# VHH binders against Uncharacterized protein YNL108C, part 1

Scores and structures below are computed, not measured.

Target 1, 262 residues: Uncharacterized protein YNL108C, of Saccharomyces cerevisiae (p53929)
Amino acid sequence: AIENIYIARHGYRSNWLPKGPYPPPPTGIDNDVPLSEHGVEQAHELANYISKLDVKPEMIFSSPFYRCLETSKPTVEALKIPLYVDRGVGEWYKPDRPIIPEPATHEVMSKFFPSMISPDWEPSIIPSNKGETEEDIFERCHKFWPVFIDRVERKFPNVKTIMIVTHAATKSALGMNLLKFSSAKEPIDNKGTFIRNGSCAIDKFELVKGENESIPFEEREWKLTMNGNTSFLTNGEEMNWTFMNAFEAGSDADIKARRAAE
Structure headers, positions and changes below count from the first letter of each chain, unless a header shows other numbers; Kabat numbers aren't used for antibody chains.
F, E and O stand for the ipSAE by ESMFold2-Fast, ESMFold2 and OpenDDE, each averaged over both directions (binder to target, target to binder). V2 = 0.75 x the mean of E and O + 0.25 x the DockQ between their complexes.
Where letters were taken out, [cut] stands.
Atom coordinates printed by the task and the answers are left out, and those that the model quotes come from them; centres of patches stay.

## First folded at step 2 (VHH)

Design s2 (from e01 with S50Y N59Y; framework vhh_8emy_2)
Fold by ESMFold2-Fast, scan of step 2:
Structure s2 (fold): chain B 262 residues (1-262), chain A 123 residues (1-123)
Amino acid sequence: as target 1 above (262 residues)
Amino acid sequence: QVQLQESGGGLVQPGSSLRLSCAASGFTFSSYWMHWVRQAPGKGPEWVSYISSGGGSTYYATSVKGRFSISRDNPSKTLYLQMNSLRPEDSAVYYCAKDYYWGSRYYYGMDVRGQGTQVTVSS
């Protein structure tokens, strides 16, 4: 039964740098952008941090987007653990976005990440190809959890700790659903704290002790014990995003607004 | 074991209002997006309206927008369609339907529909 869930956001994107030229997506897919050199450095720092934890992930479930696979790679190599792709933890795109990108196929991903991606995993849920409202992404993550955990526990009955590598909005929606909130815009405590989503930030959720781990997933209680931790990164927290922000996480509009505010 | 039971249809005059209900059982109602679909005699099914599992997002066909209102009561497991300013062209059998997945539109994956309730708008 799963006792620990880590959820991390991908590293700093190449198109977030102040100056171009920006590399085109390696896959040719719209918005399937790679990490910057800085983002790759963050991914290595994340892997080093994880390798020193008392409770380490036994497998990774990654978004199919290039940046998430790239972020996962140093951890896969350091821990020698399997990585599976689940489209259910993919990126959030609003319905008014001109193109809702289809992520790369397993064949295409395997060309860029040879021998890294395990083939024996079907998506727990497939995001709408028409985009998603804020409520839609929250509902996707609500439906994701029971399907996903049941399949993980059936296929890997001895696994207790997993890691999900995803995007800012998805990370918040996953975490808020796991904590049984009704909205991604609620604080997690009575002090006004929100989930933090810096690039390569990592959350930890722990199953509350004393619960029978054979009970249905919907009846389990989880505690957030690490909130968007970036203490291990040389530059600390960068590109934090919440559903209180005006623009989609890491979008061109979001980056332009952040630069103008400085 | 999924069951959907529509009710509230009838014969009304143009300009009248009707409220349709759909009683759901056999699944976790609060977890699914729900649709209203109608079918007039000799025509294919026409999608009418769509509501998110929590009720915060609603969508309408252009032919009914501004006149119809979809809502739900998750504790009672009931879906509603409030139909105002009814027109003869609204005459059809109305069905409620469970979505396959959240966020899909009628033409992308409506899962299960009920038996329907007849609405006739005639002078």
Scores: ipSAE 0.000, ipTM 0.114, lowest interface PAE 18.5, mean pLDDT 85

Design s3 (from q02 with F34M D59Y; framework vhh_7aqx_2)
Fold by ESMFold2-Fast, scan of step 2:
Structure s3 (fold): chain B 262 residues (1-262), chain A 123 residues (1-123)
Amino acid sequence: as target 1 above (262 residues)
Amino acid sequence: QVQLQESGGGLVQAGGSLRLSCTTSGRTFSSYAMSWFRQAPGEEREFVGAISWSGGSTYYADSVKGRFTISRDNAKNTFYLQMNSLKTEDTAVYYCAAKYYPYSGSLYRYDYWGQGTQVTVSS
C-alpha cells in the first residue's frame, strides 16, 4: 500500500518573466509553455532536495503539460525512477476560456522527452474538454484518488512512495481531497493556514491509518507533513496561488494583478 | 567513492597570479555545478565563484569579479580557478565543491567538498 505521496507544482514558467519576448510552446499547443531558465534551475534544486530525503519517491506521475514533464526530468535522472503521464492531474482551465487546450499525445511528448515517459499507463480520469468550474476541478480530484490509488497498488504492489508533478489549482484540489475537506477554499487548521503552491513547491502526505490493500481510499487517513516546501530553493517561494485569487494560475490576468499589488 | 582534491595553492606577492585546480574522481561531474569557496582566518566560509554544469555560465562574488576566472575540463575531470591581480585580502583556504545541476551561493547545498588548499598573498 502507498504510504507516502509527494505532490509538487511545476517550476517558473517562461511567460512569467518580467519582459519578453516569450518562447512559443515547443509543442505548438496553446498554454503548453516551457519553464524559464530560472524554472529549470528550480527543477534541479527540487531534484537535489529529493535526492537527500530519507524517503524517496519510487515513481513519478506527471501532468501531460510540457512544464510538468520538464520539472520532473531532473528528478527522473537523479533517482533513475520511472515516470508515467496521467491526464487526471492535468491543468485547470475555466469554462469561459476561449480555448481549452488538449495536451500533447504520448508520441509528441516522447519526442521532446526521449526515454523518459513510460507507455503503460492509462489516464485515471480525463479533464473536461469544455473547461471546469472550481467545483468541477475539486470533483475531478475527488474522483481521481480512488481510481488512481487502486491502479497503482494493483500494478505496483510493493511501491510505498510516489510523487505527482502538477499545477497549482490541481495540487490544492488533490491535497484538500486527500485531507477530506469539502472545498479547496478551506484552511487546513485553526490558524488560517492554506496549502502553499509556489513554483516547485512540494507537499508530503503520509498515511496515518489504513495501509493495506483491502481498505478503500475513502477510509484512509492522511497527514500533511510538508506544506508547499520551498526552503531548498535559492529564491524561496515564488508565484504562490490559491483559489482565492479568482484568476487561472499563471494567466496574464493573474500576473497583471500580482504586479499591480507590488 | 567521490573525491575532490585541490592543488596549486601557495605563497604569492600582491599583484601576482595563481591557478588552483580541483581534480575529481569517483564519478562524472558533467551534470554538476562546480564552485569555489574560501575561508579567511577568523572569518566564515564565503562563495568565490561557480561554473554551471554545461560550462555556459559563470558566477562570481563581487569581491573577485574581473580578477578571477573559473573554467572546467570535463575530459580531464578537472576544474580551475585562475586568480589574477591578487590582494592581501584574498588570503584564505580555498575549497572546491560540487552540486548537482544549478550553482548555489549557499554552503549547505553542496554535495561534495575538497579538503582545501592554502593561498597566502604577501605585501
Scores: ipSAE 0.000, ipTM 0.117, lowest interface PAE 19.3, mean pLDDT 86

## First folded at step 6 (VHH; framework vhh_7pa5_2)

Design t01 (from s1 with Y107E)
Fold by ESMFold2-Fast, scan of step 6:
Structure t01 (fold): chain B 262 residues (1-262), chain A 122 residues (1-122)
Amino acid sequence: as target 1 above (262 residues)
Amino acid sequence: QVQLVESGGGMVQPGGSLRLSCAASGFTFSSYWMSWVRRAPGKGPEWVSYISGSGGSTYYADSVKGRFTISRDNAKNTLYLQMNSLKPEDTALYYCAKGYYRWSGSEYFDYWGQGTQVTVSS
């Protein structure tokens, strides 16, 4: 049974730099933006941090978007663990976007990340090609968990610790569902705390003590023991995002709104 | 599967204009950056322009900036290149390409077909 789940957000995007021009996506796919050099440095700092943890991930499940694969690469190299791509932890795109980009195929991703992406993993759920409302992405992550955990435990019965590398909105929706909340806009405690989603921030969820591996996923209780940890990053927390922003995370509209508020 | 068909080339006098079109099929056109690449007689391929999937971002080679305009119609799966103030040095076979040139000096694009010939002469 899975006992520990790490969930990390990708590193600082190249299009988040204050002034362009910005490099086009390596895959040619719209919005499949790579990390900045700063983001690559964050990914290395994340890998170094994970390498020193007492409980290390035994495998990574990444969003198919370039930035998430790029963020995962230093950890894959440091720990020598397999990486699988699951579209179910992919990016959130609103329905009013002119078109919802389809992520790169396994063949294309493998061209850019040779020998990194393991075969033989089908998506646990596929995000709508018509975009998603805030309610839709929350429901996608709600449906993702039981399918995903069952498949992981059946295919890898001896694995106890996994890591998911994803995006800000998806990270929040996954975590809030795991904690059995009804919305990604709720605080996680009575002190008004929210899940933190800085670039390369990492959460840790632990199965509550005393649970046995035969309990169905729907009956399992999880606790958040690390909330968007960025203490290991030279520049600390950057680009935190919440569903209260109303914009897609890291979009031009999101950046403009943040600048106007300061 | 993926097919790109260029058209709109021809002969034009210096200072003239031409509009190139590229009909795309076999992929979700609006999800990809698209490029125009040209090959002059006796020379290697030269990147001309690229455009984001939404059309919101465009970039041009210094040799064509201010004279050429790249655009796209995602409803028609068509890429365009409006070429104004044409010069003899613009004479080349023009290819529509899926993707773009890499900033490190490598290209990532797939293009098919024979291209469309543009000849600028008096």
Scores: ipSAE 0.012, ipTM 0.492, lowest interface PAE 8.6, mean pLDDT 87

Design t05 (from t01 with S57R)
Fold by ESMFold2-Fast, scan of step 6:
Structure t05 (fold): chain B 262 residues (1-262), chain A 122 residues (1-122)
Amino acid sequence: as target 1 above (262 residues)
Amino acid sequence: QVQLVESGGGMVQPGGSLRLSCAASGFTFSSYWMSWVRRAPGKGPEWVSYISGSGGRTYYADSVKGRFTISRDNAKNTLYLQMNSLKPEDTALYYCAKGYYRWSGSEYFDYWGQGTQVTVSS
């Protein structure tokens, strides 16, 4: 049974730098932006941090977006663990967005990340190609968990620790659903604490009840033991996002609003 | 089954204008950055211009800035290159390409069309 789940946000995006021009996405897909050099540095710092943990991930499940694969690469190389792509942990796009990007195919991803992406993993859920409301992405992550955990435990019955590499909104929605909250806008405690989602921030969830594989996901109890940890990053927490923010995480509108507020 | 079909090339005098078109099919056109790349006789490929999926961002090679304009019509799955103030050194086969190419990076174009010839007589 799965006993530990790490969930990390991708590193600093190339389009988040204060000055353009910004490079086009390597895949040519709109919004499939790569990490900046700073983001690549964060990804290496994350890999170094994970390599020193007592409990290390045994496999990674990544969003199909370039930034998440790029963020995962140093950890895959350091730990020599398999990586699978699951579209179910992909990016959040609102329905009113001019375009809802279709992520790269396995063939295209494999050209940019040769020998890194393991075959034989079907998406646990596919995000709507017409975008998602805040309620829709929360519901997507709600539906994701029981399908995903069942598949992981059937295919890898001896695996206890996994890592998911994803996006700010998806990371919050996944975590809040795992903790059995009804909304991503809810605090996790009576002190008003929210899940932290800085670039390359990492959460850790530990199983409290349900260590036997025969127990359904809905009966399992999880605790958050690491909340958006960025203590290992040279620049600390950057680009934190929550559902209280006015714009989609890392969108051009989000970046413009942050620059205006400086 | 990606298909890219260029048209609009031809012979023109220095200072003249041409408009190239690229009809795209077999993929969600509006989701992809699109590029124009050219190849002059005896030379390697040279990127000319890129445009974002929405058309909101455009980039040009220094050699064509101020003279060429890239645009797209997502309803028609068509990419355009308006070429003004043409020079003899603009003579080349012009290719429509899906994606983006960096000279120094691992980034590449997934698919290239057959090309359309542009000849600027001197």
Scores: ipSAE 0.000, ipTM 0.309, lowest interface PAE 14.0, mean pLDDT 86

Design t06 (from t01 with S57Y)
Fold by ESMFold2-Fast, scan of step 6:
Structure t06 (fold): chain B 262 residues (1-262), chain A 122 residues (1-122)
Amino acid sequence: as target 1 above (262 residues)
Amino acid sequence: QVQLVESGGGMVQPGGSLRLSCAASGFTFSSYWMSWVRRAPGKGPEWVSYISGSGGYTYYADSVKGRFTISRDNAKNTLYLQMNSLKPEDTALYYCAKGYYRWSGSEYFDYWGQGTQVTVSS
């Protein structure tokens, strides 16, 4: 049974830099933006941190977006572990967005990340091509978990620790569902604490019970033992996002609002 | 499979205007950044302009800035290039390219059509 789940947000995006023009997406797909040089540095710092943990991930499941694959690469190289892409942990796009981008195919991703992406994993759930409300992304992650965990445990029965590399909204929705909350806007404790989602921030969830692969997901209890940890990053927490924000995480509107508040 | 069909080229005198069109099929057009690339006789491909999937972001080569305007109609799966104040140096075969910003190598060729000829001469 899976006993440990790490969930990390991608590193600092190239379009978060103060001035454009920004580099076009390498894949040519709208919003499939790469990391900035700073983001690549964060990804290496994340890999170095993970490589020194007592409990290391045995495989990575990444969002299909370039930034998440780029964030995963240093960890794949340091640990020599397989990486699979699952569209079910992809980015959140609101329904009013002018375009809801369809992520790169396995062929296109493999051209940019040769020898990194395993071809033998189908998506656990496919996000709506019409965008998602806040309730929709929470429900997507609710449906994702039982399908995903069952498939991981069936295909890799000896694996106990996995890592998911994803986006701020998806990271929060995944974590809140794993902790059995009913919405993405609830605090995780009685002190008003929320899941932290800085760039390259990493969560750790540990199984409290359900040590047997035959126990259904709904009966398993998880504990958050690491909340958006960025202590290993030279510049600490950057670009934190929660569902209390008005804009999509890391979007141009989000960046403009942050700059205007300064 | 990806199909890109360019049209709208022709012969025009210096200072004239032309509007190029590119009809796209075989992929989700609105999801991809699109480019115009040209090839003058005896020269390699030169990137001209680039547009985001939504049309919100556009980029131009210095040689065409202020004279050319790239646009798209996602409902019609069509990319456009409005070319004003044309110069003899703009004479080239113009290609529509899917998604790729010019980097290097032969892979770029696999994602463009047959091209449309633009000739600027008196």
Scores: ipSAE 0.005, ipTM 0.397, lowest interface PAE 11.2, mean pLDDT 87

Design t07 (from t01 with S54R)
Fold by ESMFold2-Fast, scan of step 6:
Structure t07 (fold): chain B 262 residues (1-262), chain A 122 residues (1-122)
Amino acid sequence: as target 1 above (262 residues)
Amino acid sequence: QVQLVESGGGMVQPGGSLRLSCAASGFTFSSYWMSWVRRAPGKGPEWVSYISGRGGSTYYADSVKGRFTISRDNAKNTLYLQMNSLKPEDTALYYCAKGYYRWSGSEYFDYWGQGTQVTVSS
């Protein structure tokens, strides 16, 4: 059974820099933006940090968006572990968005990340092509977990530790579902603590052993032992996002609002 | 215009040391990752090492780990490669390159100089 789950947010996006022009998406797909040079540096710092952990991921499951694949690459190289793409951990887009981006196909992703992306993984769940409400993304992540973990454990029965590389909203929704909360807007304790979602921030969830080992995923209990850790980054936590924010994480509107507040 | 000028190559016996330098101009040096890449006779380019813009992160090919050290002096716009315990298989033309090789072609940064020859022989 899976005993450890790391969940990380992608690195600093090219469109988050204070001054454009910004590079077009390498895939040509709307909103499939690459990391900035700073974001690539963060991805390398994340890989270095992970390579020094006592418990290392044995495989990565990434969102299909370019920024998440780019964030994953240094860790794949450092640990020599396989990477699979699962659309179920893809980006959150609101229903009122004019275009809901369809992510790159395996063929297209493999052109940009040759020899990195394993071909033998079907999506655990596919996000709506009409966008998602806050309730919809939370429910997507609720449905994702039992399907995903069952498939991982069936295909890779000796794997104990995995890493998911995703987006701020998805990271929060995944974590809050794993901890069995009913909403991504709740604090995780009575002290007002929330899951932290800085760029390249990493969470760690550990299985409670003895009570839940070898039982169905829905009956297992998890403990958050690392909350949006950015201590290994030269610039620390940047671009934290929660569902309390007015705009989609990392969107142009979100960035404009943050810069105006400075 | 970007310009990179390598120096410091030469002939050395196995087990010897050399320090390569790369003088950079035409761009904000401290803002870019820098790389060392080598090409042995009859072979394609082989990546050797990367260093971040601030110098806080360094990465090495397995073939050179523990023997080579990449560093930079941003005040002098200069990249270095300290090569210790040199082996005959390190014989190659060594290039410094602006940025790093991304596997995606559209984001490849490959401004390189003319290279500096390193020959390790008894």
Scores: ipSAE 0.000, ipTM 0.157, lowest interface PAE 13.5, mean pLDDT 85

Design t08 (from t01 with S52R)
Fold by ESMFold2-Fast, scan of step 6:
Structure t08 (fold): chain B 262 residues (1-262), chain A 122 residues (1-122)
Amino acid sequence: as target 1 above (262 residues)
Amino acid sequence: QVQLVESGGGMVQPGGSLRLSCAASGFTFSSYWMSWVRRAPGKGPEWVSYIRGSGGSTYYADSVKGRFTISRDNAKNTLYLQMNSLKPEDTALYYCAKGYYRWSGSEYFDYWGQGTQVTVSS
């Protein structure tokens, strides 16, 4: 049974730099942007941090987007663990976006990340190709969990600790669903604390152990023991995003608004 | 099944203009960045311009900035390159590329198309 779930956001994106021109996506796919050089450094810092944890992930499940695979690579190399791609933890795109990008295929991703991406994993859920409202992405993550955990536990019955590498909106929706909240816009406590989503921030969720660890997923209780931790990053928390922000995470409008506020 | 068919090349005098077109099929055109890449006689392939799938972002090589304009019509699955103030140095075979390109001087360029010849001479 799964006892520990790490959820991390990808590193600093190349399009977040204040001055362009920005490199085109390596895959050619709209919004499939790579990490900046700074983001790659953050990914190495994340891997170093994870390598020092007492409870280490035994496998990674990554979003199919290039930035998430790139963020995962140093950890895969440091821990020598398998990585699977699950489209169910992919990026959030609003329905009014002109293009809802279809992520790269397994073949294309394997070209850019040779020998890293394990085959034989079906997506637990496929995000709508027409975009998602805030309610839609929350519901996607609600449906994701029981399918995903069942598949992981059936295929890897001895695995206790996994890591998901994803995006800010998806990270919040996944975490809030694990904690049994009804919305990604709720605080996690009575002090107004929200899940933190800086670049390369990592959450940890631990199973609340009872007498019977074979309990169905829907009846399991999880505790958030690490909230968007960035203490291991040289520059600390950067580019935090929540559903309270005015624009989609990492969109051109979001970046323009952040620069204007500085 | 991906096809990119370039057209609009020809002979033009220095200072003239040409408009290149690329008809795309076999993929969701609007989902991909598209590029123009050229190969001049005696030179390796050189990236010219690229445009985001939405058309909202365009980038140009320094050699063509201010003279060339990249655009796309996603309803027609067509990529364009408007070339103004053409110079002899612009003489090349021009390729339409589906998202992928490499920096000039690289040994390998990925592109899908037959190319269209542009010759700038008197």
Scores: ipSAE 0.000, ipTM 0.243, lowest interface PAE 15.4, mean pLDDT 85

Design t09 (from t01 with S52T S57Y)
Fold by ESMFold2-Fast, scan of step 6:
Structure t09 (fold): chain B 262 residues (1-262), chain A 122 residues (1-122)
Amino acid sequence: as target 1 above (262 residues)
Amino acid sequence: QVQLVESGGGMVQPGGSLRLSCAASGFTFSSYWMSWVRRAPGKGPEWVSYITGSGGYTYYADSVKGRFTISRDNAKNTLYLQMNSLKPEDTALYYCAKGYYRWSGSEYFDYWGQGTQVTVSS
């Protein structure tokens, strides 16, 4: 049974820099933006941090978006662990977005990340091509978990620790569902604490109940033991996002709003 | 299945104008950044311009900035390049490409069209 789940947000995006022009997405796909040089540095700091943990991930499941693959690369190289792409942990796009980008194919991703992406993993769930409301992405992550965990445990019965590399909204929705909450907008405790989603922030969830595969996912209990940790980053927490914000995480509108707030 | 068909090239005098078109089919046009790339006689391919899937943002090589305008009509699956104040050094075969040059120095184009010749001479 899976006993430990790390969930990390991708590093600082190139389009988050104060002034353009911004580099185009390497894949040519709208919104498939790469990390900035600062984001690449954050990804290396994340890999260094993970390499010093007592409990290390045995495999990574990444969003298909370039920034998440780029964020994962230093950890894959440091730990020599396999990486699989699961579209189910992909980016959140609102229904009013003019186009909902379809992520790169395995062939295209493999050209940019040669020898990094393992084949033979089917998506646990495919995000709607019509965009998602806040309720839709929460429901996507709700449906993701039982399918995903069952498939991981069937295919890799000896694996106990995994890492998911994803996006701010998806990271929050995944974590809140894992903790059995009904909304991504409620606090995780009685003290008003929310999941933190800075760039390259990492969560850790530990299994409290349900240590064997005979216990259905719905009966398992998880505890958040690391909440959006950025203590290992030279610049600390940057670009934190929560569902209390009105905009897609890291979108141009989100960045404009942050700059207006200074 | 993916097809890109360029048109609109020709011969013009320095200072003249041309409008290139690229008809795209076989993929969801609005989901992809599109590029114009040119190849001058005796030279390798040179990126000219790219445009985001929505058309909201455009980018240009320094050599053409202020003179060329890239645009797209997603309802018609068509990419355009308006070329003004043409110079002899703009003489090249112009290609429509799905994708673009990677900004980190790695080139990547999924598909290239057959190209359309632009000759600027007096």
Scores: ipSAE 0.000, ipTM 0.229, lowest interface PAE 15.3, mean pLDDT 86

Design t10 (from t01 with S52K)
Fold by ESMFold2-Fast, scan of step 6:
Structure t10 (fold): chain B 262 residues (1-262), chain A 122 residues (1-122)
Amino acid sequence: as target 1 above (262 residues)
Amino acid sequence: QVQLVESGGGMVQPGGSLRLSCAASGFTFSSYWMSWVRRAPGKGPEWVSYIKGSGGSTYYADSVKGRFTISRDNAKNTLYLQMNSLKPEDTALYYCAKGYYRWSGSEYFDYWGQGTQVTVSS
């Protein structure tokens, strides 16, 4: 059974830099934005940090978006572990967005990341092509977990530790579902603590052992032991996002709102 | 027009050393991360090393850590790879690439030179 789940947000996006204009995404796909130079540095710092952990991931499941694959690459190379793409941990897009981007195909992703992306993994769930409300993405992650964990444990019965590389909203929704909350907008404790989602921030969830270790996924209990950790990054936490924000995480509108508030 | 011209390859015995150079032109060299990537016959490309535009941060693949050193001279628009303790497994065509190696759909993916051959054999 899976005993440890790391969930990390991608690194600093190229469109988050103060000065534009920005070049088109490498794939030409709307919102398939690559990391900035700074984001690549964060991805390497994340890989270095993970390489020093006592409990290391044995495989990575990444969002199909370029920034998540790029964030994963240094860890794949440092640990020599397989990476699979699962559309179920893809980006959140609101229903009022003019076009919901379709992520790159396996062929296109493999062109940009040759020999990195393992075949033979089908998406656990496919996000709506009509966009998602906040309730919709929370429900997507609720449905994702039992399908995903069952498939991982059936295909890789000896694996105990995995890592998911994803986006801010998806990271929060995944974590809050693991902790059995009913909404991504709730605090995780009575002190008002929320899951932290800085660029390259990493969460760790550990299975509550004993009886829970032997039960079906829907009945398992998890504990958050690392909340959006960025202590290993030279610049610490950057671009934290929560569902209290009005805008899609890391969008142009989000960046403009942050700068206006300064 | 971006141009990257690699040189410095050759034949060397196991345990030997080589220094590769990459002459860059057609862009503001100091503004970009630069990479070394290699491809052995019949294999896909393998990223070797990456250096920040300022030269202040360097990163290496596990296979070359402690043996290879990446550096740059921004005044000369030149990227270097010092290769020590060479192994037969290092035999490959070595390319320098502008930016992060895997950036396709931009000039970064399209711009690497013809490469320079490194052959490690006794």
Scores: ipSAE 0.000, ipTM 0.182, lowest interface PAE 13.1, mean pLDDT 85

